# VH-VL binders against q0aze0, part 50

Target 1, 268 residues: q0aze0
Amino acid sequence: MKIILVNNRFKENTEKKAQEIAGQLSALNVEVIIDNGLDEPYAGTVDFIMVLGGDGTMLRAARRYGQRAIPVLGVNMGTVGFLSNIEINELAEYLPLILREEYSLEARMMLEVAVFQQQSLLTRVFCLNELLLRSNSPRMLSFALEISGQKLEPYRGDGLIVSTTTGSTAYSLSAGGPIADPQLDAFIVTPVASHIINKRPLVVSPEREISLHLLEEREAIIGIDGQIKMDFGAENRVLIKRAPHPLLMVNLKAKPFFTSIDRSLQRQ

## First folded at step 2 (VH-VL)

Design r4a (framework fv_ragifilimab)
Fold by ESMFold2-Fast, scan of step 2:
Structure r4a (fold): chain C 268 residues (1-268), chain A 121 residues (1-121), chain B 113 residues (1-113)
Amino acid sequence: as target 1 above (268 residues)
Amino acid sequence: QVQLVQSGAEVKKPGASVKVSCKGSGYTFTDYYMYWVRQAPGQGLEWIGVINPDSGGTTYNQKFKDRATMTVDKSISTAYMELSRLRSDDTAVYYCARDRGLYSYGKFDYWGQGTLVTVSS
Amino acid sequence: DIVMTQSPDSLAVSLGERATINCKSSQSVLYDSNNKNYLTWYQQKPGQPPKLLIYWASTRESGVPDRFSGSGSGTDFTLTISSLQAEDVAVYHCQQYYTTPYTFGQGTKLEIK
């Protein structure tokens, strides 16, 4: 069995913990590759991905490995998030179940984001939470939204979020979007500070294609999962669709989504 | 031409609230984000948050989220930052600042003169 | 949060000599897609607000004398004053604007020797 351990080397003691866990796994005849986020993703085949850290580390793992259809387990190392399933001090208890493949998998949809300059593809990336189009100046954007060939009335404001259901509790929530069951497949389209037109969030079939482009030359950026930023101008176009594979998240113990989010909102 | 003019110095007791104002002139007030930054005596600069003067939308540094409130009055081109439940370690010069607007988010080009807030026990 | 650390805390340099101030970030502030470092330098004189000197790590703000220059990439940055003048006595601060919360170094006090 071959496992990738994904960690964040800029968090205290995470690389040392990764090495300790690698030693434990090696004693059980498991081959371990450590991905600390600084190098290119591991190109070889693996059987399982173990993410050591918080939601941010899981988002990076999903972008790097989510399309490989390999089980991904979130192991929390301090602060509780939405994407971790077990705590680090529970790992020894659950290792036998992992090695025997005695767990369930939950599929989470991902976005495929393609950025074009006129007719040329500039980049293609995958993400678990959302794409954000936002103004990179205080001036509002004027932009076009097209859903499966249907051109909507122009949007005016600070930007737009196209989110997965998993991303419904991330930036989309802060912008006024709905909380969605992450087991549903849907795009959530949430306007950011609409100045002229007060637009409502849209919930759209995941089989639709969403296209965005600027109607006026403005300074804008595209943000991916809050971690990647790309310049976006009037000559650019974004095409967003459902990624070919969902992220396969390992479920070793019950983590009730609705009770968890309800408590988080009460504490805000 | 662009000017940010802040309210005068304040002396407050622990547990009180203070409200600092910042009046913009020489530009279209609603076109530029307004930022708040403080500096305690002998310490470095610390970012408090940002407000969109057109929408009233805010983003706070998590450290200040439970005590700071940023607001705006568009009719008089004035932004406000209120800090509640003051402690002695809130003694600082409080600045409003604006960016230039062109790929300039987080680059503070225009600053108010500062408002000294003293919290004495 | 990105932690910004400056060195030294204070520096005394003779008039006409070179002054060098360093700034380290706890993680990279280089954005790969545009090859820009989201790093600024400010000058602050007693009783005054900070004044922007340099942005994008090495781009001089309009009106800033040529003797000021910024260099570095990723996590390690330097502000250089090639020939110190009397009016350069100030505290210098670095700041990252790669992500919120925006964070500043502790400051470096520059004095004449």
Scores: ipSAE 0.000, ipTM 0.380, lowest interface PAE 16.3, mean pLDDT 85

Design r4b (framework fv_ragifilimab)
Fold by ESMFold2-Fast, scan of step 2:
Structure r4b (fold): chain C 268 residues (1-268), chain A 124 residues (1-124), chain B 113 residues (1-113)
Amino acid sequence: as target 1 above (268 residues)
Amino acid sequence: QVQLVQSGAEVKKPGASVKVSCKGSGYTFTDYYMYWVRQAPGQGLEWIGVINPDSGGTTYNQKFKDRATMTVDKSISTAYMELSRLRSDDTAVYYCARVKYYGSGSLFYGMDVWGQGTLVTVSS
Amino acid sequence: DIVMTQSPDSLAVSLGERATINCKSSQSVLYDSNNKNYLTWYQQKPGQPPKLLIYWASTRESGVPDRFSGSGSGTDFTLTISSLQAEDVAVYHCQQYYTTPYTFGQGTKLEIK
């Protein structure tokens, strides 16, 4: 068995704990690869991914490994979040179940984001929460939104979010989008500070293709899961569709989504 | 494990069309973009275009846009490249190549698996 | 179109010695937004299709021996083979994927002395 441990190198406790866990697993004849986010993703065959940290670390793991159809377990390291299943102090209890492959899996849809420059494909990135198009200056954006070949009236505002259902509780929520059951597959399209007050969030089929491009020369950026930023100009176009594979999240104990989100909203 | 197998060599007259096939096996065909590249005998490589096998979406090298057509048949995991109005200087080995998944998410700019090549000879 | 120029056209190197191949682009292939160089190196042996060696100018493809390394930024790039082995006899191609059309250098033929 080969396991990837994904951690955040900027958290001293997380790095030390990753080394400790790697030693324990190695003693059990498990090969361990540590991914602290700085290098290229491990390119070899992997049986399991263990994410040590909060939701941000899970988002990075999903981006790097989510399309490989490998079980991914979130292990919480001290912050409250939605993407972890067990706490670090519970790991020893659950480790035998992990090694015997005795767990259930939840599939979470992901976005495929393709960014073009002058008709050439610049990059293709996957993400678990959302793509954000936003202005990088005080000036409002003017941009075209096309859904499965249907060209909508131009949007004018600070930007747009295209979110998965998992991302419905992230930036989309802050911009006025709905809370969605993560067991559903759907895109949520949420305007950011639209000049037209009647522009509403859209919930569309995950089989749709969404494209965006600027109608005027402006300073803009594309943000992915709040972690990747790319400049976006009038020569750029982005195409968004459902990723080929969902993220396979390991479920070792029940964590009810609706009571968790309800409790989280009371803290705001 | 992963393999791309192309159709056999062709000899064509100037003005004719040629259609080269490329069959993928050992992986999920729709998960990887496909490039088409050619190489004239003893010369360098020349990029023709890219196709997304899942959507059928294409981007062409402008040099070939009016003569090249890339298509895919998902049911048999096969991509096609047709080149029309052939000239003698189109004589080349034509390759299909799978674009590798790499980076945070998927960055498709490395061609990690190539077909064996199809020699197309254009002569009178 | 970005023009890619390799030098030399051919070279002969003794086994165990260092081989150096250069690649120049007619304009920068460094993308300002992500600070990455959109440059790839391929190895092609006679009668075979090319094989991916290096992408992002300096990142080695999985399974490629450590003796291969890529360096450079902007317009000037180098492929280095630190200790030549018999199996390294091939034509080496650089490619930019900064903008379409994606373009290749003319190739550098590497032979054993």
Scores: ipSAE 0.000, ipTM 0.389, lowest interface PAE 17.1, mean pLDDT 85

Design r4c (framework fv_ragifilimab)
Fold by ESMFold2-Fast, scan of step 2:
Structure r4c (fold): chain C 268 residues (1-268), chain A 123 residues (1-123), chain B 113 residues (1-113)
Amino acid sequence: as target 1 above (268 residues)
Amino acid sequence: QVQLVQSGAEVKKPGASVKVSCKGSGYTFTDYYMYWVRQAPGQGLEWIGVINPDSGGTTYNQKFKDRATMTVDKSISTAYMELSRLRSDDTAVYYCARGSRFLEYPTYYFDYWGQGTLVTVSS
Amino acid sequence: DIVMTQSPDSLAVSLGERATINCKSSQSVLYDSNNKNYLTWYQQKPGQPPKLLIYWASTRESGVPDRFSGSGSGTDFTLTISSLQAEDVAVYHCQQYYTTPYTFGQGTKLEIK
C-alpha cells in the first residue's frame, strides 16, 4: 500500500504530525510519500491520499490529485471545516479501517478551467470549489457569459463566480448564491456586485460549457479556489466545464452537512 | 514591468557569512515563489532553494540546507539568502529568480531573474 | 536526484544555419496524469542572467522569436534554432522541475563559425 500524506509545510504542527504519521505507517509496511505543497505532485501510482489540515489544504490536494480517482481523506488539524471527515485525535482509531479499505466513498464534482490568450491555451487547471472573475481595480467589469453556445446579455459589475455544489458554501455563498447539497452535480453561476439588479444566480447542468471574456479592456483577475490568481484581460478567454473525474472523498463517519451549515450561518 | 534587483558584489573570507538581497517590483510580491540559484565561474547553474514570500516557508537543496537561510521582508518586497561558513568553492554569482506559484500546478520554471550578485570567497 | 546531461558541450554553427542542442534526463520528467514534460530551456549571454526561452518542453515564452523551438518527451529533449542569428550566441541550459532538487544540464556553448 502506498499513501500520499498532504500537509502544509508552512504550518509547523502539521509538518511535525505528518512526519510522525509517516513513521507509524512505515512501521506497518505502508510506503509513504509526503507532499508539503512545494514540490510538483507525486507522479507515481498510489492507493490512498491523506490530507492533514484544514479546507485549504484539502482544496490544494484536490487540484493536485483529484483527477486520479484515488480515495482522499480529510483529517482536521484544528478549526472545523466542511471538507474533513475525521479529527486528528481520531486517526489512530480509524487507521485500521483505512488499511483494510473499510470505508465508503463520496464523489464530488470538480471544475476544469482552461484559460486562453487569443487562440493559445495558457493553462488548464482543476478545482473543487470555484472560479472567480473579479476586477483588479476600482472600475467595474463589462463581460460576456456564454452557456453552451447561448450568449447572455452582457454583465456589468465586479465579477462572477462559477462554482461546484461543494463550493456553494464558499465564495458563492458570500455573493448571494444558494446553498447546494454537495451530493448534487451542478454549476452555480453567481454575479458579484452586479450593476444590473435583475442578474440572479443560475443553477445549470454540469454538462454545460461556460465561457467568459471581457468586453472592455480592464484589469481583472481569475481566482481558483481562493488560492490561485491569474491576470485576465480582454485578450483572454476562459472555458469552464465539468472535470473528467470527481474527487473521491473518504467517508469513515457520518458528517451532517445541513446541520453544520445551519450552525455556521447562525454564528456569522 | 517585473524587475528583480539584487544587492552588490561581496568579498568575504573563509568562515564568514554573506547575505544577498533581492527586491521585487512590478508584481504582487507574495503571489510568486522566489528561487535562489548560483553559478560558479565557468560552471553550470545550481539550485539552492525556494521560499514562499507569503508564508516564509522554505525548501532547500540538501547540499545547502545546513548553511543556507532564506527569508523575506514583505513590507519592502525583498527576499534574502544568507550563506554561512563560506568556503572558497562558494565563489559564484548568486541569482534570485521568480517562479509562478499558482497556475495548473505550482509552476517552478523561472520566468524573471535578478541581475546576479558576485560573491568572492578568498583569503 | 535527476541528472541532466546536455550534448554537445559546445557547438559552432554558421549564420542562417540550423543549430540543435540535446538534453537527456536520468529519469522521465513526463507526468502521465497531465501529459506534461517538466523541462525548461534558458539562454544565457556573457555577463547576463539566464533568460527563459521554453517551458513545458515545447511552449515558447512570450517575446521569444519563433526560430526557437523545443521538442521531445520523457527523457530526451531538443532545442532547435532554425536560422542562427548573431544575437543567439550564448550558453543554453536545460532544467527539470519535475522534482526537487531542481537540476540543470551543464550547458551548451553556441558559437558562430
Scores: ipSAE 0.000, ipTM 0.415, lowest interface PAE 12.9, mean pLDDT 85

Design r4d (framework fv_ragifilimab)
Fold by ESMFold2-Fast, scan of step 2:
Structure r4d (fold): chain C 268 residues (1-268), chain A 123 residues (1-123), chain B 113 residues (1-113)
Amino acid sequence: as target 1 above (268 residues)
Amino acid sequence: QVQLVQSGAEVKKPGASVKVSCKGSGYTFTDYYMYWVRQAPGQGLEWIGVINPDSGGTTYNQKFKDRATMTVDKSISTAYMELSRLRSDDTAVYYCARDLKTIFGVPYYMDVWGQGTLVTVSS
Amino acid sequence: DIVMTQSPDSLAVSLGERATINCKSSQSVLYDSNNKNYLTWYQQKPGQPPKLLIYWASTRESGVPDRFSGSGSGTDFTLTISSLQAEDVAVYHCQQYYTTPYTFGQGTKLEIK
């Protein structure tokens, strides 16, 4: 059995726990590869991915490994989040089940984001939560939104979010988007500080292709999962579609999504 | 006006390390990625990696990842490539090359190349 | 890794005649969403570093003479010099930039007959 441990080297306690867990797994004849975010993703085949950290670490793991159809388990190290299944103090209890493959898998859709300059592909990335287009100056953006080749009326505002259902509780929620059941596959298109009062979030088929481009030269950025930022100008276009593979999340215990989000909203 | 000037030829023994420099002039150093590519005698070109001079972020060819280290000193507009544990088959001309940095920071085309640095590994 | 294979290894062509160099990739370098081939051609003259000639398989770099053209798609690519000039004596290299590691063909040496 070969396992990747994904952690954040810059969090001292996560490095300590990663080494401790690696030692325990090695003692059980499990080969361990540690991915602390500094190097390229491990290129070889593996049987399981264990993510040690908060939602941010899980988002990084999903971008690096989510398209490989390998089980991914989120182990929470501190901050209460939506992407972890167990807490670090529960890992010893669940480790035998992991090693015996006694768990279920939950598929979570991902986005494929392709960014172009004029006619040329600049980059292609995958993400679990969302793409954010936003103004990087006091001036509002004017931009075009196309859904499967259908051109919507021009948008004016601070930006737009294209989110997965998993991302419905991240930036999309802050911008007024709906809370979506993460078991559902759909794109959620949520305006950011719209100048037009009647612009509402859209929920569209995951088979749709969404494209965005600026109608006027403005200072703008696109953001991926809140972790990757890129400048976006009038010569740029972004194409968003469903990624070929969902992230396969390990479910070792019931995590009550609706109860958790309800409590989170009440605590504000 | 735009130039990439590399350090001079090196002769090293097997097991040693070599550090090649590449100094940019005539342009804004941090606006362009720096590639490292080598060419063994009579062989084709082989990509070693790329570094973003602004962030220090790197992407390596896995063949070289355990032995190659790319760094930048922005104050003197100079990029470095160090190759450790040298073998006789590391004998090659090593090139740096500038890549047009898109607004997204994605590697692209090599438009200006250094003159090359011959590294000879022999006992 | 994508393996790039050029043919022939060497080619001799008379001045004013057409030269054709081939490049094959072990995997497609065509990105379906933009219909672009991530393939470049470089010219390398003796004692000099490589010089960019063509990108996106068929787009000529600024300053490159019109006699140079690129064609092909997917896995099979061709560099054509329509009327060979003396200054075209060089080794020509194809490269894919579809995925890392970026890889080059072995080179084709072009000489005058």
Scores: ipSAE 0.000, ipTM 0.363, lowest interface PAE 21.0, mean pLDDT 84

Design r4e (framework fv_ragifilimab)
Fold by ESMFold2-Fast, scan of step 2:
Structure r4e (fold): chain C 268 residues (1-268), chain A 123 residues (1-123), chain B 113 residues (1-113)
Amino acid sequence: as target 1 above (268 residues)
Amino acid sequence: QVQLVQSGAEVKKPGASVKVSCKGSGYTFTDYYMYWVRQAPGQGLEWIGVINPDSGGTTYNQKFKDRATMTVDKSISTAYMELSRLRSDDTAVYYCARAGYRDILTGFYFDYWGQGTLVTVSS
Amino acid sequence: DIVMTQSPDSLAVSLGERATINCKSSQSVLYDSNNKNYLTWYQQKPGQPPKLLIYWASTRESGVPDRFSGSGSGTDFTLTISSLQAEDVAVYHCQQYYTTPYTFGQGTKLEIK
């Protein structure tokens, strides 16, 4: 069995804990590769990915490894979040189930984001939560949104979010988007601080393709999962579609999604 | 119904500038990118650049970047390509062509071409 | 820059016989995410602009006769005319639209034997 342990190098406690867990797994004849985010993703074949940290570490792991169709387990290190399944102090209890492959998998759709300069592909990235288009200056953006060949009336405002259902509780929620069951496959398109009276969030089929481009030269950026930032200008186009493979999230214990969200929304 | 009509043949001296026009009709002019391509006598096709008629944004082939200027006049559905500091090896037929601005999913192949403008550069 | 190389430079084929033209790119023009090859074929008759025949390596443009077909993937592509007709005498160009600068092959001149 070969496992990748994903952690954040810049969190001192997590680095030391990853080393301790790697030692325990090696004692059980499990091969361990540590990914602390500094090097390129491990290129070899692996059987399982264990993410040590909060939601941010899981988002990074999903971008690096999510398209390989390998089980990914989120292990919380004490940060509040929605993408972890067990706490670090529960790992010893659940490890026998992991090694025997006695767990269920929950498929979570991902976005494929392709950025073009006119007609040339500049970059392709995958993400679990969302793409954010926003102004990088005090000026509003004027931009075009096209959904499966259908051109919408031009948007004017601070930006737009294209989110997965998993991302419905992240930036999309803050911008007024709906809360979606993460087991549904859909894109959620949420305007950011729109100055147009009746622009509403859209929920569309995950088989649709979404394209965005600026109608006027403005300083804008594209943000991916709140972690990657790219400049975006009038020469640029972005194409968003369902990624070829979903992230396969390991489920070792029940996730009370609706009760957790209900409690979070009632928080003072 | 879709037509691209270019300006007539030009004869220029070395060092002069030439400005070729391309008028679109039968479609929404701002919905499609406009490309410029040239062909020297007996030679292959060579891409010069592209302009987005809606925004005026341009991308040039590096070979032509310092001499070519592409512009549009949306009010008359016309694109222009100006080439400065002409040399004898700029003698060619210059074409405008449109490509898939309406739907990025169709790709950017050239579906309609203008009839071509012969530019002759001689002393 | 992606270099496009056609072979042969010229070809003579008898009426009713099969003509085959090849095109190679110096790097792959296959986009993995949509599984499409960004490769076109154009027909150019004397004194005329190029005419689109095939896009996405194998999709025939509307109005183009069934005798024209495109095949191949990645770096190696072929244009086939199954039964040559007199009106098919032309120069044929391949082009990649995978990345700028957009580049064309040198052309293949097709003549009647």
Scores: ipSAE 0.000, ipTM 0.390, lowest interface PAE 18.0, mean pLDDT 85

Design r4f (framework fv_ragifilimab)
Fold by ESMFold2-Fast, scan of step 2:
Structure r4f (fold): chain C 268 residues (1-268), chain A 121 residues (1-121), chain B 113 residues (1-113)
Amino acid sequence: as target 1 above (268 residues)
Amino acid sequence: QVQLVQSGAEVKKPGASVKVSCKGSGYTFTDYYMYWVRQAPGQGLEWIGVINPDSGGTTYNQKFKDRATMTVDKSISTAYMELSRLRSDDTAVYYCARSPWYSKGSYLDYWGQGTLVTVSS
Amino acid sequence: DIVMTQSPDSLAVSLGERATINCKSSQSVLYDSNNKNYLTWYQQKPGQPPKLLIYWASTRESGVPDRFSGSGSGTDFTLTISSLQAEDVAVYHCQQYYTTPYTFGQGTKLEIK
């Protein structure tokens, strides 16, 4: 078995734990590759990915490896997030189940984001939570939204979020979007500080294609999972689709999504 | 809107330690890395280290690893950099600076006003 | 360690004329996976902290006048001010954020002729 251990280069505690876990796995005849974010993603075949850290580390792992249909386990190192399944102090208990492949998988949809300049493809990136289009200046944006060839009335405001259902509890929630069951596949389109009174969040089929472009030259950025930021101008267009493969998340123990989010929102 | 406000100037003797603070406001403190950079008189900028305010995880320039300590108090949105065993060549303006989350390196978009640390016998 | 070398150390340019500052890295700061150069330019006026001007070698920070532009790729980079104004008098620094330790050039002092 070959396992990738993903940790954050800026989390000193997770780097030490990654080395310790790598040693333990090697003693069990498991090949280990450590990915701390400094090098290119490992290009070879891998059987399992173990993510040591919080939701941010999981988002990075999903961008690097999510399209490869490899089981990904989130191991929390402190504050419980939405994307981890077990705690670090539970790893020894669950390790035999991991090695015997005795776990269930949850498929989580991902976005494929393609950015064009003029008519040529500039870049393509995948993400688990969302794409955020926002103004990078005090001036509001004027932009066009098209869903599967259907042109909506122009948007005017600070921006727009196109989210997966997994991302419904991230930036989309802060902008007034709905909480969605992450087992459902859907795009959630949430306006950010719209100056048009009737702009509502939209929930659309994941088979739809969403495109965005600016109607006026403005300083704007697109953000991917809160981690990657790219300049976006009037010469740019972005196309958002469902990614070819979902992220396969490992379930070793029940995590009650709805009761967890309910408690989080009530701040009890 | 976004501001980084640092503590005031310090005068220290060789062998002492200094602790500089940096308070962030106008943004979500835990969403951005905090970098520490210094500038000796008439010299260029020199990176000391970076801290993730969310996790407390740190990466140091090896030159400073054994003397510098970076910490964060999330409850007051404040980062700290302590430099111990001060030498005369540690005389410099010390800056904190904010950086967005990126998987590989990042640029410094907002800077504190700087803290002059003078090390003199 | 990547060494950043700026040239010239100082230059004087007349108001309205073009100023050109160069920065060379000892190793490439172009990341093959995303085709981006991990290079920034900062402006620093006397008694003030540095201010971000350009990132990703050529992307202008919001609020920075369009007379500032960055160019270059790999190891050779240029900051250009197309029409110098009085407020542009400053020291300009380049920085790589490709790999740790993050390193800066020695700075270029720009003065009015």
Scores: ipSAE 0.000, ipTM 0.384, lowest interface PAE 19.4, mean pLDDT 85

Design r4g (framework fv_ragifilimab)
Fold by ESMFold2-Fast, scan of step 2:
Structure r4g (fold): chain C 268 residues (1-268), chain A 124 residues (1-124), chain B 113 residues (1-113)
Amino acid sequence: as target 1 above (268 residues)
Amino acid sequence: QVQLVQSGAEVKKPGASVKVSCKGSGYTFTDYYMYWVRQAPGQGLEWIGVINPDSGGTTYNQKFKDRATMTVDKSISTAYMELSRLRSDDTAVYYCAREYTKSGFLPYDAFDIWGQGTLVTVSS
Amino acid sequence: DIVMTQSPDSLAVSLGERATINCKSSQSVLYDSNNKNYLTWYQQKPGQPPKLLIYWASTRESGVPDRFSGSGSGTDFTLTISSLQAEDVAVYHCQQYYTTPYTFGQGTKLEIK
């Protein structure tokens, strides 16, 4: 069995724990590849991906490996989050189940984001939560939204979020988007501080293609999962569609989504 | 200081067209949407449309879409509204208005700066 | 289209007394997500363009006297002038900017008796 162990190099606590776990896995005749974020993603075949950290580390693992149809387990290191399934102090208990492949998988849709400058592809990335288009200045943006060839009336506001259902509890929630059952496949299109009242959040089929471009030159950025930022100007266009493969999340322990989100909202 | 100055009154025959101008001064012309509104004598206000002075992008009230054309000349900070195939019921004062702004706060489609108005009279 | 209806069409109020103008929209102009009413009030004096008084139903524009106040939510809105002054003779217009086309009420003419 070959396992990628994903951790955050900038968290010394997680680095030491990753080394300890790698040693334990090696003693059980498991081959371990460590991805601490410094190098390119491991290109070889693997059987399982174990993510040690919070939601941020899981989002990075999803971008790097989510399209390979490999089981991914989130192991929480003490940070509250939505994407981890078990706690680090439970790992020893669940490890035999992992090695025997005695777990279920939950498929989570991902976005494919392609950014163009005029007709040239600048970059293509995958993400688990969302794409955010926002103004990088106090000035509102004016931008065009097209859904599967249908051109909507221009949007005016601070930005727009195109989210997966998994991302419904991330930036989309903060912008007034709905809470979505992560077992549903859908895009959630949420305006950010839109001053056009009739521009409500939209819930659309994951088979649709969404495109965005600015109608006027403004300082804008696009953000991916809150981790990647890139400049976005009037000569840029972004195309968003469902990624070819969902992220396969390992379920070893029942995680009650609705009670978890309910408690989280009451603590705000 | 911030000001919108419109062209003078026009008298037209039915079937003619009229082109009203609106010159902005005292601000960056391309930073604010320009709206057009008319008011027939003794009547309420009626929205015609909006133009983005930077891109030339427009949104029209459907009632006027086939007769009204909004354009901008950025080099002279001037917006234009042309209305064709004039009828007697097009007699009105035509206003341009700039979108409302407050530093860091920008409510949509409140109009803080208005032109003085252009009276267009359509009569035989 | 959202239809805006003002009442009364005209009124005469004595100096120093309260003037009340109502504006009703055919559908709600309250956006639940930001809890704001997209309703604006303008004052128009004879021979002049409209002047912005109140936006978001109750927020007074700078330089507008505190005797002017806006209230209401959803479909029913009120402009109140608490102590009428001679300079307040004007036509008052409400406007919704909840959805295009943006629509105005028919106007309310306020005169001093």
Scores: ipSAE 0.000, ipTM 0.378, lowest interface PAE 17.7, mean pLDDT 84

